# Miniprotein binders against Protein ANTHESIS PROMOTING FACTOR 1 (APRF1), part 20

Target 1, 330 residues: Protein ANTHESIS PROMOTING FACTOR 1 (APRF1), of Arabidopsis thaliana (Mouse-ear cress) (q9lyk6)
Amino acid sequence: MSLTELDDGLVRRMAMGAVFSDFGGKIHSVGFHRTDDLLVTSSEDDSLRLFDIANAKQLKITYHKKHGTDRVCFTHHPSSLICSSRYNLESTGESLRYLSMYDNRILRYFKGHKDRVVSLCMSPINDSFMSGSLDRSVRLWDLRVNACQGILHLRGRPAVAYDQQGLVFAIAMEGGAVKLFDSRCYDKGPFDTFLVGGDTAEVNDIKFSNDGKSMLLTTTNNNIYVLDAYRGEKKCGFSLEPSQGTPIEATFTPDGKYVLSGSGDGTLHAWNIENPSEVARWENNIGVVSCLKWAPRRAMFVAASTVLTFWIPNDGESPAPADPPTDQQQ

## First folded at step 7 (miniprotein)

Design C6
Fold by ESMFold2-Fast, scan of step 7:
Structure C6 (fold): chain B 330 residues (1-330), chain A 104 residues (1-104)
Amino acid sequence: as target 1 above (330 residues)
Amino acid sequence: SEKEITIAIIVPPEKARELLRKIFELAEKYGATVWIEVEGDEVVIWITVYGSEEAIERFIEELEKLAKEEGVTLLVEVHEDEDPEEVERLLREAAEEAWEILKK
């Protein structure tokens, strides 16, 4: 199935399928490969795990006993990952690693960050990537070179994202500000700034829609905002139950028409952003969701807590839970 | 100088749980990375350690002792510092080999 267009009916039919419950702690980070049917997870048990999403199968586990694991993403190669360090930052300075799951090797260490990396993104068009750290810096890297290629100093908790063309990147910073940079001349400073109005909390995460028209923000006070990516005008916003220390992750569907997020009560929500309304709500028994991502090429999303769950369309055979109203009656 | 070494162990299923427990203890002691694959009914464990010659020698000695006690065979490969050209070759080869594994 091609996921170029979704409708409310398909979103409502999404249901929990495969479950992996053998993790030794919370899952910190998940990432899909952009072209191959692969998913990687990073967990409190110091593991990186590789999954075949077509067959719902675990392919490989690796344990990182010196540095632990925290944030993770694929490079352009399906066998290669970037992961951040959880331990021993003060003694080694090795804040990020580039590794091959096939060769069973750490190919490169990236030194520079003085505190944990909380945001990590791969350029969609080249071998560059960005990391945002609690050390109040964003660093720009090249997979081919050990040395940091650039550094941006900021206040607050950084969140970074490339747009889908890799021409622009966004950095969230103190005071609810999101600054946009030209990827080729970022040293000239930002060319635009968006403000999330009235919010006293930091932006926790930023994502661009695949069409480049929308920007998705989550905040530390459990709000979600969808902005126009060109003008910074708020299109819609949603409020979630407080999670008490677990950051909320939200995801676009690949067509950019829907946003999904978890809430502090463990509930999952889906909203239509073209006609702003909650179209689906799912109760689950996995607890508060720490990671949530829709697959780039499938009618599938993953939701993770201490367990990893795959969600796919149900043909309507399951007993219906109490759903939110899909139509507003006059 | 420092060296990198990788050791492979093919683990019978009946020994996997206890052997993994002991391997994790060694991995924590030496700062190792443990890679685990399942091939049919067999578990293949790869252990990579980077460190001084003294640390690597002690790690190998402890792992050889463990292998003898458990009746498993070790395959040891030593990796020395590589040129940037070798790194590019490894990256290309890893991508190609991962594709072949996923196809099977």
Scores: ipSAE 0.242, ipTM 0.611, lowest interface PAE 3.4, mean pLDDT 81

Design C7
Fold by ESMFold2-Fast, scan of step 7:
Parts: structure tokens; sequence; C-alpha cells
Structure C7 (fold): chain B 330 residues (1-330), chain A 103 residues (1-103)
């Protein structure tokens, strides 16, 4: 199950395999487990679904009729999840839940957020996690206690990410600003600030590459930026077709050589980051892709809209991907 | 005064879809979480509810009535857990996972 370094040929051979179309609405969030061959999804039908990615099989489904489901991620344990709420936020205050899929139990309720959680990230090194909310706060939590451990107030829509070593975390803020914090002493404030995009561009999503050297940003002006994670210098950038109402997710490959993204026209794109060029473009029949993630330890990605699709290399007679657009930024 | 209950219902697949529709109505009313797994030729529906004793008693009564009407059997376990007991369960689960990662 080891992933060797990818090349343009392997990326071009990625093709749709397994499809799960029994969702009762849009898929809001997908997350891979860091080490196990597991994927979780959250959807408008109030379900959380657990998948075995090795065998392309649904293992378990849960329905959360009181709270709904929104953002989801694994804890370090492969059967334990953190999930955010869509419903009854003001009346219950139960904005986040810690779940055991093994025991069929809700282990903790985390109260505090006054509006929907739009960004959720698990620490790679301990039992801490972060949530960013439309209530204009980022909260820091510990799985072992239900009380909030820390709060940061900001303007705009927050996006949060830990780096792969858990040494720093990043928070996107209004005006295209990304602030970097030392995870062990974040209460001292940010140690650096990066500026991206134009005056009106906001950051929708932040991801660190596995080697910690690059930062991937998706913005509200339909651009993707890859920055040097240490200096904040732009390495490359790509333009997307505008999407109205559907958020676009972008993902690194595990080796950090490629970025994949959806686009407002329903197309999927892949770019080589080391030699900045579009290497593949796929049209699909699932519409605009709202969730897109590459598996941490496989030549595999998932793309989701109202259906969940698994993509794997086809070494045989797979059709050629669509030609890249001639006007893409390098 | 607050309790958690877990209820399991073992259902043939041909009955599962219609029974789930009715269970979802009760789950919305009482704030229950529904868990579904397939085990061989059976569908196992787990239902967890957290709340006051009186709310839980009403939920069990309605679910027992539904189970009788549909000819299915309920397995009920009441699991009152203190914060200290929950903490120990979480800590043990995390410890076991750390051991798994070393292997």
Amino acid sequence: as target 1 above (330 residues)
Amino acid sequence: SEKEITIAIIVPPEKARELLRKIFELAEKYGATVWIEVEGDEVVIWITVYGSEEAIERFIEELEKLAKEEGVTLLVEVTPLSEEERRKIIEEALRLYEEFLKE
C-alpha cells in the first residue's frame, strides 16, 4: 500500500472506479484516516458514512436527526470521529460531537459556537482539534474535556489547518491574510502573516503539504495558490471557472508534486507543481465537485457532489483525459 | 438524572427500509441517533438516546409499540456513564490505538 513518487503518466491514468449514489443529498465533507484505509463522509441526509477504501465498501452508516451532519474528520483512532452540527445550534449549543462508530456512542458534546462550523482540523500529534465558525471565532478543543481550551476572535470566514508535524497551525482571515501560530504557545499571537490574492479575495481553504514545505490556498476569486510555507512566497497559481453556491476543494498528492481541484464547470484538473503545468483534465457526470481529497497512502482520490466517486490508476484502456485549457495560469 | 440508552433491533433486509422510515420519525421527535450495520443476512439497527429518564421512558414505550407492530425484537441496554467513566473509556481507546500504531 506504499505510494511511490507520482509522475505525469500515473496522474493522467487516474479514472473513476467505484461510485456510491445512494446519498439523500449533497455530500458536505469527506475525510481520510491518516493511517488506516478508511474514509468518512457527511451529507445533507443527516448521515455519516464509513467506507473501507481498500475494498470500496460501505462499512457503517449513522443518522443524526437532532443535529444533522456538516464537517467531519477522524480522530487518531480509526473508529472515532469529530462531527459538526447543522441544526439546533442556538437552542442546544451542541456545535460539535465526538463519536465512536465502534461503540455506536456519542462520547462528548462540545458547546460554544453560535453558528455553523465551516472548518475543522485534527492535530496530527495529540488529542487536540480546531474549529472555525461563521460566529467569527476559532476554538481549540481537547477530546478529553468538553470545555473549550482556547478561543481566537477574527473577522471574516475562518479556515484552519495544522501542518503535518503539528508544530504550527494557520488561520485564514479577511483580506486574504493567513496567520501562522506556534501550536505550543498560540496565546502569544501569530509569529507570521502571509498576504494572498487581491483586496477582495478571501481564503476558503488551507492545506499543508505532507513535507511541510508548501501551503495550498483556495480563494473566493476562484484561484488556487501554492505558497512556500516558511516565507509565504507564491510558488505557482491556477485559475478556476467560477462556481456559484458550491465550494471548490483542492488537494495535494501525498508526495506534494501535484495539486488537484474541481471547477465551476464540473471539470477536475491536475497540475504539476514542480514544473508548473496542467497535466490532466477530467470531465465527469456528477456535476460540480464540492469535496476532493487524495488518499494519504494510496494512488487514489475521491471526488464528491451528491454522489461519492473513487478514482484509481487505469494501466489499460482508459480513455485519454480532456486536453488542458490553453489559458490556464502556470 | 440524565441517562444514555442503546437499543438494537435485528431486522431482515426486506423489512429494514420501511421500519427505518418509522424509526426516523421517532428519532426526530426524541433526538435519537440511528446507526445501521449489515451483519450477514441481517440488518442491525442501533439507536442511542441521551436525555431525562421520563423522555427515555416515553421513547422506549413508543419503540416497543413499533417493534410489536412490525414483529421485530428489541435488545435494550441502559448505560449511565459518569464524566469520569467516559474519560477513562476515551483514554483507554486512545492508548489502544497508540499500541496499534507501534505494531
Scores: ipSAE 0.170, ipTM 0.626, lowest interface PAE 4.5, mean pLDDT 82

Design C8
Fold by ESMFold2-Fast, scan of step 7:
Structure C8 (fold): chain B 330 residues (1-330), chain A 103 residues (1-103)
Amino acid sequence: as target 1 above (330 residues)
Amino acid sequence: SEKEITIAIIVPPEKARELLRKIFELAEKYGATVWIEVEGDEVVIWITVYGSEEAIERFIEELEKLAKEEGVTLLVEVEPWSEEEIEEIAKRAAELLLEEYEK
């Protein structure tokens, strides 16, 4: 079964399993591979780490001392990554790198961004990707060439996302605006604009649900909005506790029926968006969660702070004291 | 011309932490990328560096010294002739053959 259909009972049974606590700082970014059971993490210790999510084990670490690591995602190939840089941006201009984890090589450098990349997304249908930077630009790239294919200028902090079919992409802009572009003719400008409506805060992050029906927005005033992806109408919204210095990430479940988010008090929340209600709340000891993603093809999510945690359904069994459910660290 | 080289260091896990500190210092100096794999009872550290022949020679010398001091296995892999180098050799050989034939 490639896609998991969830119900309130299964979501409520999700519980912390494997824990990896050997990171040298905060985890900045996590990404699942779309088809393979793999996860990659990027951290303040300049590491990229590759994990097998089926067995909850670390497969590989690489350290990037010259460039650092920041945003990361898989390409379509499970051995290849796109990673953004934290260091030496002014001297090198090497803001993004295309890596082969199999060959242990940097395949290409993408030059152009003048400040850190804060949003990164891979096209679901081809070798194109997008980056949004604090330099107030969104750049469109092709993995096959190092030259930038397109640039869009804006005045706010950009957030970018492809829809599930890769035919549309969205860019969050200043003033709570989200602009939609046709990926084949984006140079003609946006074909639609959604406004968050009544929110004076900026949009920090944007995601499409896998079914293409919903759009998830997180804002600088600690609100989450779920919009209809075609009409831009607000389906529901939720408020979170304020976080000091840590951006909050929210995620859809693969079926698009639930949204999960961290909160500034360190709790995790799950809401049913078809029948808008809070289904589950987890108090945890890992601090404020900076990265939160549900696996594309499993009843599993990851939550990261300075530690990485894997969450899977717990059937309520009382385990024997000697039998931990998963390997938690090396 | 610039060249790329990849070097593997095979290390018992108990030596890996101390050796990695020294490798990171060397990687910063030469602009190298460090890759770490756990293979059974061993840690394999791959180091990729791109640079001039002189810079690569100095890098290899420093790694060989470090490997000797720490008692670890060093495996050096040098990229074979590039496609561009092969094309240049083939072009030159063709020119020489044509000169001989025109005689």
Scores: ipSAE 0.013, ipTM 0.368, lowest interface PAE 7.9, mean pLDDT 80

Design D1
Fold by ESMFold2-Fast, scan of step 7:
Structure D1 (fold): chain B 330 residues (1-330), chain A 103 residues (1-103)
Amino acid sequence: as target 1 above (330 residues)
Amino acid sequence: SEKEIVILITVPPEKARELLRKIFELAEKYGATVWIEVEGDEVVIWITVYGSEEAIERFIEELEKLAKEEGVELVVVVDGLSPEELEKALEEALKRLFEEEKK
């Protein structure tokens, strides 16, 4: 996999292109396929939707009335997904499903979680995946078997992420702690613990950069932190406007040089993390952005609220995005 | 305007693969799109059908004929039902299957 190099100029030229507004509610989750030009969405209307990102076209819609849709990600095959359930969890225990979009089938149910899955991550190197639930557990699964391969009980709302090489995974937990585990021997407990330092807010989400050098944390008090993934030292941090009950997602660019995030006032922000500064800010009319991801191998990101928007560089003459606010000269 | 209907079939495991093949063939023939969920050791098949009203109606008519030929029960659930109503439909289909076994 080759990373795409970005500069401040390219980031500033990103502009809204294709818009899909036919969703029957908020979009809960979006996921890019790692190698193919595909995107999947899950939303409040119980749909899973598959998109061709090269042509900005909707390829398929499926509805899941019994289970609903919540968290979703691709497996290594471009036609298959893992999706978590919103409905009937207490009666069925069917919290996670392995789906084939090709032949419209549920291939496997993964049972065990007692409450909704809030974090879902596919291993980058094998057919394993992790789920974190409001039941205060993280479960490790293998797509080839229905039985849970491992379980970790933790305090608070877990957030999980694999590093790019799949050798390490991280679990964010209560007290601003991030525990790192060796994926081969996680049963021995964590080999390291990072602390956000002084911040008592809980971590909502955690992501590794593709180059493996940085770790991105979003918190319940609307702050973003970027840590050194090896040492746990804070590289930089940014503050967001509070959202009113809408979770905010932040994303790395594929080269790991930039972080993008929505904010509670409906703006989108981009920061350079090598030389920490806000390089772009976009106003939009789609409301508070709950899903935000940059495509793995393209100068493209998606931002979603109740509508799905694709952003690409404006290759013509266009004005620069709005400058960040200054605290000087009223 | 495109319409959505949910259909539930309870089928013996030994008939499931062949029945699924025939269901996909009927959907293609009548211009309907289907999404299928298969549950448990007792095979419960949820079919979500998309298409024009005419395509869906033709598909359902032919599916009812196929279900009778194969000796399986069919429960048609209209769109707009809550998850609780869908669960009740599943329970009703299971009751019918068990009643037939007693005969």
Scores: ipSAE 0.000, ipTM 0.325, lowest interface PAE 12.1, mean pLDDT 79

Design D2
Fold by ESMFold2-Fast, scan of step 7:
Structure D2 (fold): chain B 330 residues (1-330), chain A 102 residues (1-102)
Amino acid sequence: as target 1 above (330 residues)
Amino acid sequence: SEKEIVILITVPPEKARELLRKIFELAEKYGATVWIEVEGDEVVIWITVYGSEEAIERFIEELEKLAKEEGVELVVVVPDSPEELERLLREALEKAWEEAKK
């Protein structure tokens, strides 16, 4: 197993390293490849950018000016992406694209969603993926076929996630409700429903820990919750400063022991889940973080606003940079 | 009928920045995707577009006007089949890399 166990000391030593500040607007979405040292970003400038995280280097950039870019994730192949559209959904219905960064080509278009995709996840075990849309549906797709394989209608803004084994997927919705589905027979409806208990806020995002034991929810009322993924019991919860319209983003560390999240004041926080306590707090000069994700195979996380920052451990003796560099490669 | 074409432009970085502003307007209008690669000291702008024969012809005409205005040459690749596209893309990339290395 490639998972590395972290301790409080390593988490506290995380510090801003490489910075990429040539984006034309807010970064909407970031995704790590599961096995390769690659990151992809999507932003308001209609770009998809591919990064080598081992060397903190931008490898490629593409611009999608007709449909824009919104949510993005890797397929199993490190050169292939799934990306959602930001514009012209009403005229074309082209809400999702499957593309090759190696061939410089759009391989397939997926039509069906009537409004923006706000959640996107790739199956860990096959070429299936899910999209959740403001059209109040979750669609199940197969990379090999244009036609939608399944559709689930629900209330509110959906957020979707596969568990690590791909046997279960979760759909989070309004009121702090999470419905669990067997991926082999989802048409039978959910086999379980978790409630966070008394929280009426909408869910922005849902993630499973790498060990499959915990589920992370972020809400519109500036709270994050960690649930037991099997029983739905609340393990812990944390509150953050209100943001100026930026959703709260949170991530697990690869070992599942820590959760990191942005805050409305631009601060980043890290908490120990096993003994719930704030372990670290970082002020930064990039503003409120719109995307936050820990790398699956490295002591590294990325935090993004209108700039993309890579965070890695340092000796703690060097003071944090007063100003981040304009671009690590310049 | 529908077809897919690839257009390549190899230019210095400073020229690429000026060109991209105008290319983006055409990319939005025609649904083209713009890809950027760096080889040596040159920038290769790779443009892919899928559409009707009429729309593709108009797109090429507008890009040719832009190329003339900016003093750059473009290479247009029009495949007859998906397998032909793979071969032509490899040839176009090799040509772009040769130009960039000069």
Scores: ipSAE 0.464, ipTM 0.757, lowest interface PAE 2.2, mean pLDDT 83

Design D3
Fold by ESMFold2-Fast, scan of step 7:
Structure D3 (fold): chain B 330 residues (1-330), chain A 103 residues (1-103)
Amino acid sequence: as target 1 above (330 residues)
Amino acid sequence: SEKEIVILITVPPEKARELLRKIFELAEKYGATVWIEVEGDEVVIWITVYGSEEAIERFIEELEKLAKEEGVELVVVVEDMTPEEIERLLREAIELAFKELEE
């Protein structure tokens, strides 16, 4: 596994490039494909949009007026997605859909959640995925089967994440607890629990770094924490300006050295986590950024509000692209 | 300029698969992008159409002709309907389709 190595200079040179402003509302979710140069967005205008990130080009748009669009991610195949529903949840029970964008068809409905899905994560190694819902459950699914494979009941708004090898998954729970599960034996309960000790706010989102060594948490009280993923010890933490009603997303760079996040004042921040310091701060004119992700295999990130923006180095002195990975983590 | 419209078709189950094939062929022929969802065991077909105004108009014209030839009911859903209004319309369409089959 080789990662793109970043330095403070390259991070500082990131600048807004391509801009897509034709959305009919706020962008709710963005997701990169793991291996292909593709991005998908879901928006309040009920659209799913597919982008070629190599050429900064919109490839496809589909509208989903019956169910709406909410959380979205790619499956392992670049033409297929998992998307959660915003509308008609109590009446249909069709909270999750497996879609093909190749032929514009719904391949499967996953029924069971009684309320909106707020967290969605695809297994990096197989056709399993997890959903966390406001119905106070986390469900485990298999793309090949309609029936729910497992259910975990918990208090609060769940957040779920697989580690990069798919061997462990994490669930954030009410009270600042993060529980770790062995993905092969989750029925035995969690093997570890991390507590975000001094923070009484709930966890909004969990992400693992690509090397599996760090865990990134965002909280409802506008703080970011980076934990050691094995021991649960806090490596560093950062504070954001308060954001009213807009969820803020944070992202790792692919090498795991930097964390980026939006803030309630509309700024974007980048911090070096190996030597904890703010490296860069960008003021923008797109408002509070609710979606923020760094591309898995490029010196590129996307930031979204009601507008989708692509960020790339604006200096010709930027490092050459990283060599393709020779071995994928298994 | 690009436009969006939603269309519902209520279909006897035995006609649904052949009609879906013809709908995709019409969309391809006239340059419209369609997204199709089926509800009520292929009784109600939800079609979201996206494209230029001209492409959508041509597609709808041919779709209306196809629906008349096949003896199926077609309903055009306006863009300003709420999700709750759309759900109500879908439930009503399913109820009407099953009532016709019972006859």
Scores: ipSAE 0.012, ipTM 0.473, lowest interface PAE 8.5, mean pLDDT 81

Design D4
Fold by ESMFold2-Fast, scan of step 7:
Structure D4 (fold): chain B 330 residues (1-330), chain A 101 residues (1-101)
Amino acid sequence: as target 1 above (330 residues)
Amino acid sequence: SEKEIVILITVPPEKARELLRKIFELAEKYGATVWIEVEGDEVVIWITVYGSEEAIERFIEELEKLAKEEGVELVVVVGDPEELERLIREAIEKAYEELRK
């Protein structure tokens, strides 16, 4: 994996470019492919949408009207996805599916979860993945086998993440606890436990930085924490405006130097975590952002509500177009 | 016994909007997945469904009725999984070649 170094100037120059507004509801999950210039979205309109991020172009839409779509991520292959179900879990037992966008097929169904999947993570080194559900379990799967390979029971709403090497995974849970597991012998229990400290709210999401040195947590109290991934010590923390009904999402930049997040007032924020300070703030007209991710190999991030927006550096040296006439001049 | 079918429809965008609303009702009822691509000024609709022979037969009947009502032509493929994979790949390539002409 290649790390792109950013500076405060480049982060400040990020600006809204391409916009896709034809979604039939809130976008609740987005994922970049690790190596290819592809993005997938999952929305309340039961669609999965595939985008070419190099050309800002929609490539394909799939509709899953019986089970809906919820969490989504790429497998290692750029044409294959893992998607979780939103509806009809009780009648069919279908909680996750593995599908090919190239072959237009569902390749496997994964049964077991009794409630919605709220966290989904692909192993960076093999064909394994993890799902965390409101049924208070984390399940470990293998794309090659329908049967669940492992299950961990916990209290509260789980959030799961693999570290960058795939040797360790983390489960964030109730009370601000983060438990670390050796991926080869997770059945022996966690080898370490971190506590976020002063915040006992549930963790919404957890991510490792690409260099493996930092861990990013978002909480139900609209707080962001950056921890040292080895010792669990808090490096910095940020508070955001409350949002009704929309969990906040935060993302690392690929070099691990910056964190971006949306606030309940609709503002987007960027912080330098090496010298903790807010370096950029953007107003937007799309409302509260439900999904926010920085592309793994580009100076680009996406922010989504009911609208999907792509953000790229605006060259400040470029000639500005002539000011448009005011409404009074029309 | 379980069967898989694939249906391919190509239509202009204005016709696709009306057709898709009705396809979505059938997709919900039969557990079908709808795949949509836009090539040139045409919309390519690919429908896949897996189920019992009885369910597949009913799905095909309802979809053929809908196709007649909307004035569209269906390409329906029913077969063994490996043969179906080959036919799917071939059909996708041929559809794109036709749209690119």
Scores: ipSAE 0.554, ipTM 0.769, lowest interface PAE 1.6, mean pLDDT 83

Design D5
Fold by ESMFold2-Fast, scan of step 7:
Structure D5 (fold): chain B 330 residues (1-330), chain A 101 residues (1-101)
Amino acid sequence: as target 1 above (330 residues)
Amino acid sequence: SEKEIVILITVPPEKARELLRKIFELAEKYGATVWIEVEGDEVVIWITVYGSEEAIERFIEELEKLAKEEGVELVVVVEEDPELIEKLFREAIEYAEEQEK
């Protein structure tokens, strides 16, 4: 199936569709399955919820009272997840769980982290995954083995990401440094280091574009940077309104041509990164958006606060979003 | 050694919220770990219980008493049978979807 390339018109037509407001607290994390039309959410109410993206339908809710839920992602199988823990971390060390939503069981516990996991990513090519924790370590895991496969100690808040090919992973470090590692021989140390100059804030999140050409960085002071993934050169950057402690998530579109982000004033923004300009801005009644992801195989994104919203292209009958500030700089 | 037991409860939607609260309270009280799945607007509740044999047995006894007091049907699958669990799970979802019509 060929992916549809996006244009400014389609991005501007994105509008809020299905809304799920029955969460018992803030949504911590959302993740799309890579190939299947599925979304998972984790929330303060200790729930994991599974959604059918094609029909905007909630399929399942599971509640995890003992460990809570925090960061979540799919494994390669659409019925299984990796979920990090919020409770009992110091006493049990059970910071991560591999679980099946199909038969409702915990398949493995991954022990070692001494504090909350703040970054979690699945390898796109094998059963490996990485976790970054406030305990100042990044751990490398294999779903088939309970024992930690590798550990990297670092300063600052870790953020981790695999590139689309799974051959390289990136780790954010103190001082705005991003270190690149070869997945096959990471024990030899990083092969490159990118410096995000001029910003002393820590990197909150790293994402690679699907074509592998760009890297998206979100900082704790609400700045977004798009870097060349090979050279580390800054392509563009955007500033957001302060979020008062709520982390802001940004996302690439699947074609890598657009970036979307929430802002501390509750707005959503979309920017074209090939011709750097704001193409759309949406005002929302759901508050500050803490989770934002574009679906890998659809013209669809989700935005979440205490409410989960699905966004799809309007057929042109609804009002357009507010004109962006750069619309007059043609 | 930890055991795993699956319990299925069919509950009218108006009773689901209070029953869920009581189930979590029982799990906390007896040291059992529960994974609760809800489908069909909380019409069907699927409970997976993990813990020591003693904790699980006490949890189940209290849950059976609670189900009887609330007038709801409870089905306990005591032994792990992946084929049976898959069948029951599929049938529960189909039933819940039919009831929502």
Scores: ipSAE 0.005, ipTM 0.327, lowest interface PAE 10.4, mean pLDDT 80

Design D6
Fold by ESMFold2-Fast, scan of step 7:
Structure D6 (fold): chain B 330 residues (1-330), chain A 104 residues (1-104)
Amino acid sequence: as target 1 above (330 residues)
Amino acid sequence: SEKEIVILITVPPEKARELLRKIFELAEKYGATVWIEVEGDEVVIWITVYGSEEAIERFIEELEKLAKEEGVELVVVVHEDEDPEEVERLLREAAEEAWEILKK
């Protein structure tokens, strides 16, 4: 599908549609498939759930009761996932699984991490992926082989991201530094380093915009920064309300013109980054949003806490006659 | 060598909840993965376990005991060890197809 072009009016018209409230705990991670209309979630109830986003329908659920589920993403195939473990890492070494939701099979186990994976990203161009762990390492993997292809040792909590072309990846380091690596020659060390302005808080998450021109950073002191991905210059920044124990996710729109984020007060925010201004603010009744992603091919985003919500434009421009309100108290 | 088994159980939705609670206890103990699909008005439960022959035999014994207690039928399928070269070829072919789509 073609990418939806966004303007401030369309962003402001986004409203909560479908709601899925049958999760047994908080949702830890959500991921869209890049080309197919599919979403996957992982949650505290040890489930992975597959959703059809075109029809707002749950297609499949799987439970991983021994190791749990934590971070999750699609591979390039719409039926295949990579997920990380929450439990029993020290006894089994099973840190990551590659699985097929179509075949109901675990295809590979990736062993090596000694603590939880907190960052997981799939290469946009090949069957490579990266995992960053609380064991102070980033590992590079290939879906076709069990053996780790590369390892980088770090100090602090790693966050990793591929750029859109898959030729560069970024790793967050201690002290607010982000280091850039050539994906084909990463053993030569980083070719550049961006500094987040003396911020002593750690970087929680890194995302590249789809055009590769911007980098989105969230920090442990509740700030969001948008950097020029080439030069590391700050384009804009925003402050969030503090959240207690709940990570806040921020996301680009597919055209790279807007950033959306949750906040510790449960509010959702949208900012125009080309002309830096807050364009929309939504109160919601789902609590603090831990997962927030805009769909790659639709005017749609998902926001998740203990419930999963789909947001779509409210069609105020429709010529169809409005139905009378169904207020049951009137 | 490693073996994989697949066990299939079909139940009506109103009986699925209590059965799944007990299946989850066994899945945690043996490292089994539980897959759930809704087919019409029925719940189809797939249980997959990968491991040694001894561990698989003990898991099957406990699950058969549970099935008898709950009055459900098990369908057990033992996957023969797939040729590792064939599995790797299929994964490479899938990767190459995805790569060709994304090259541009």
Scores: ipSAE 0.443, ipTM 0.726, lowest interface PAE 2.4, mean pLDDT 82

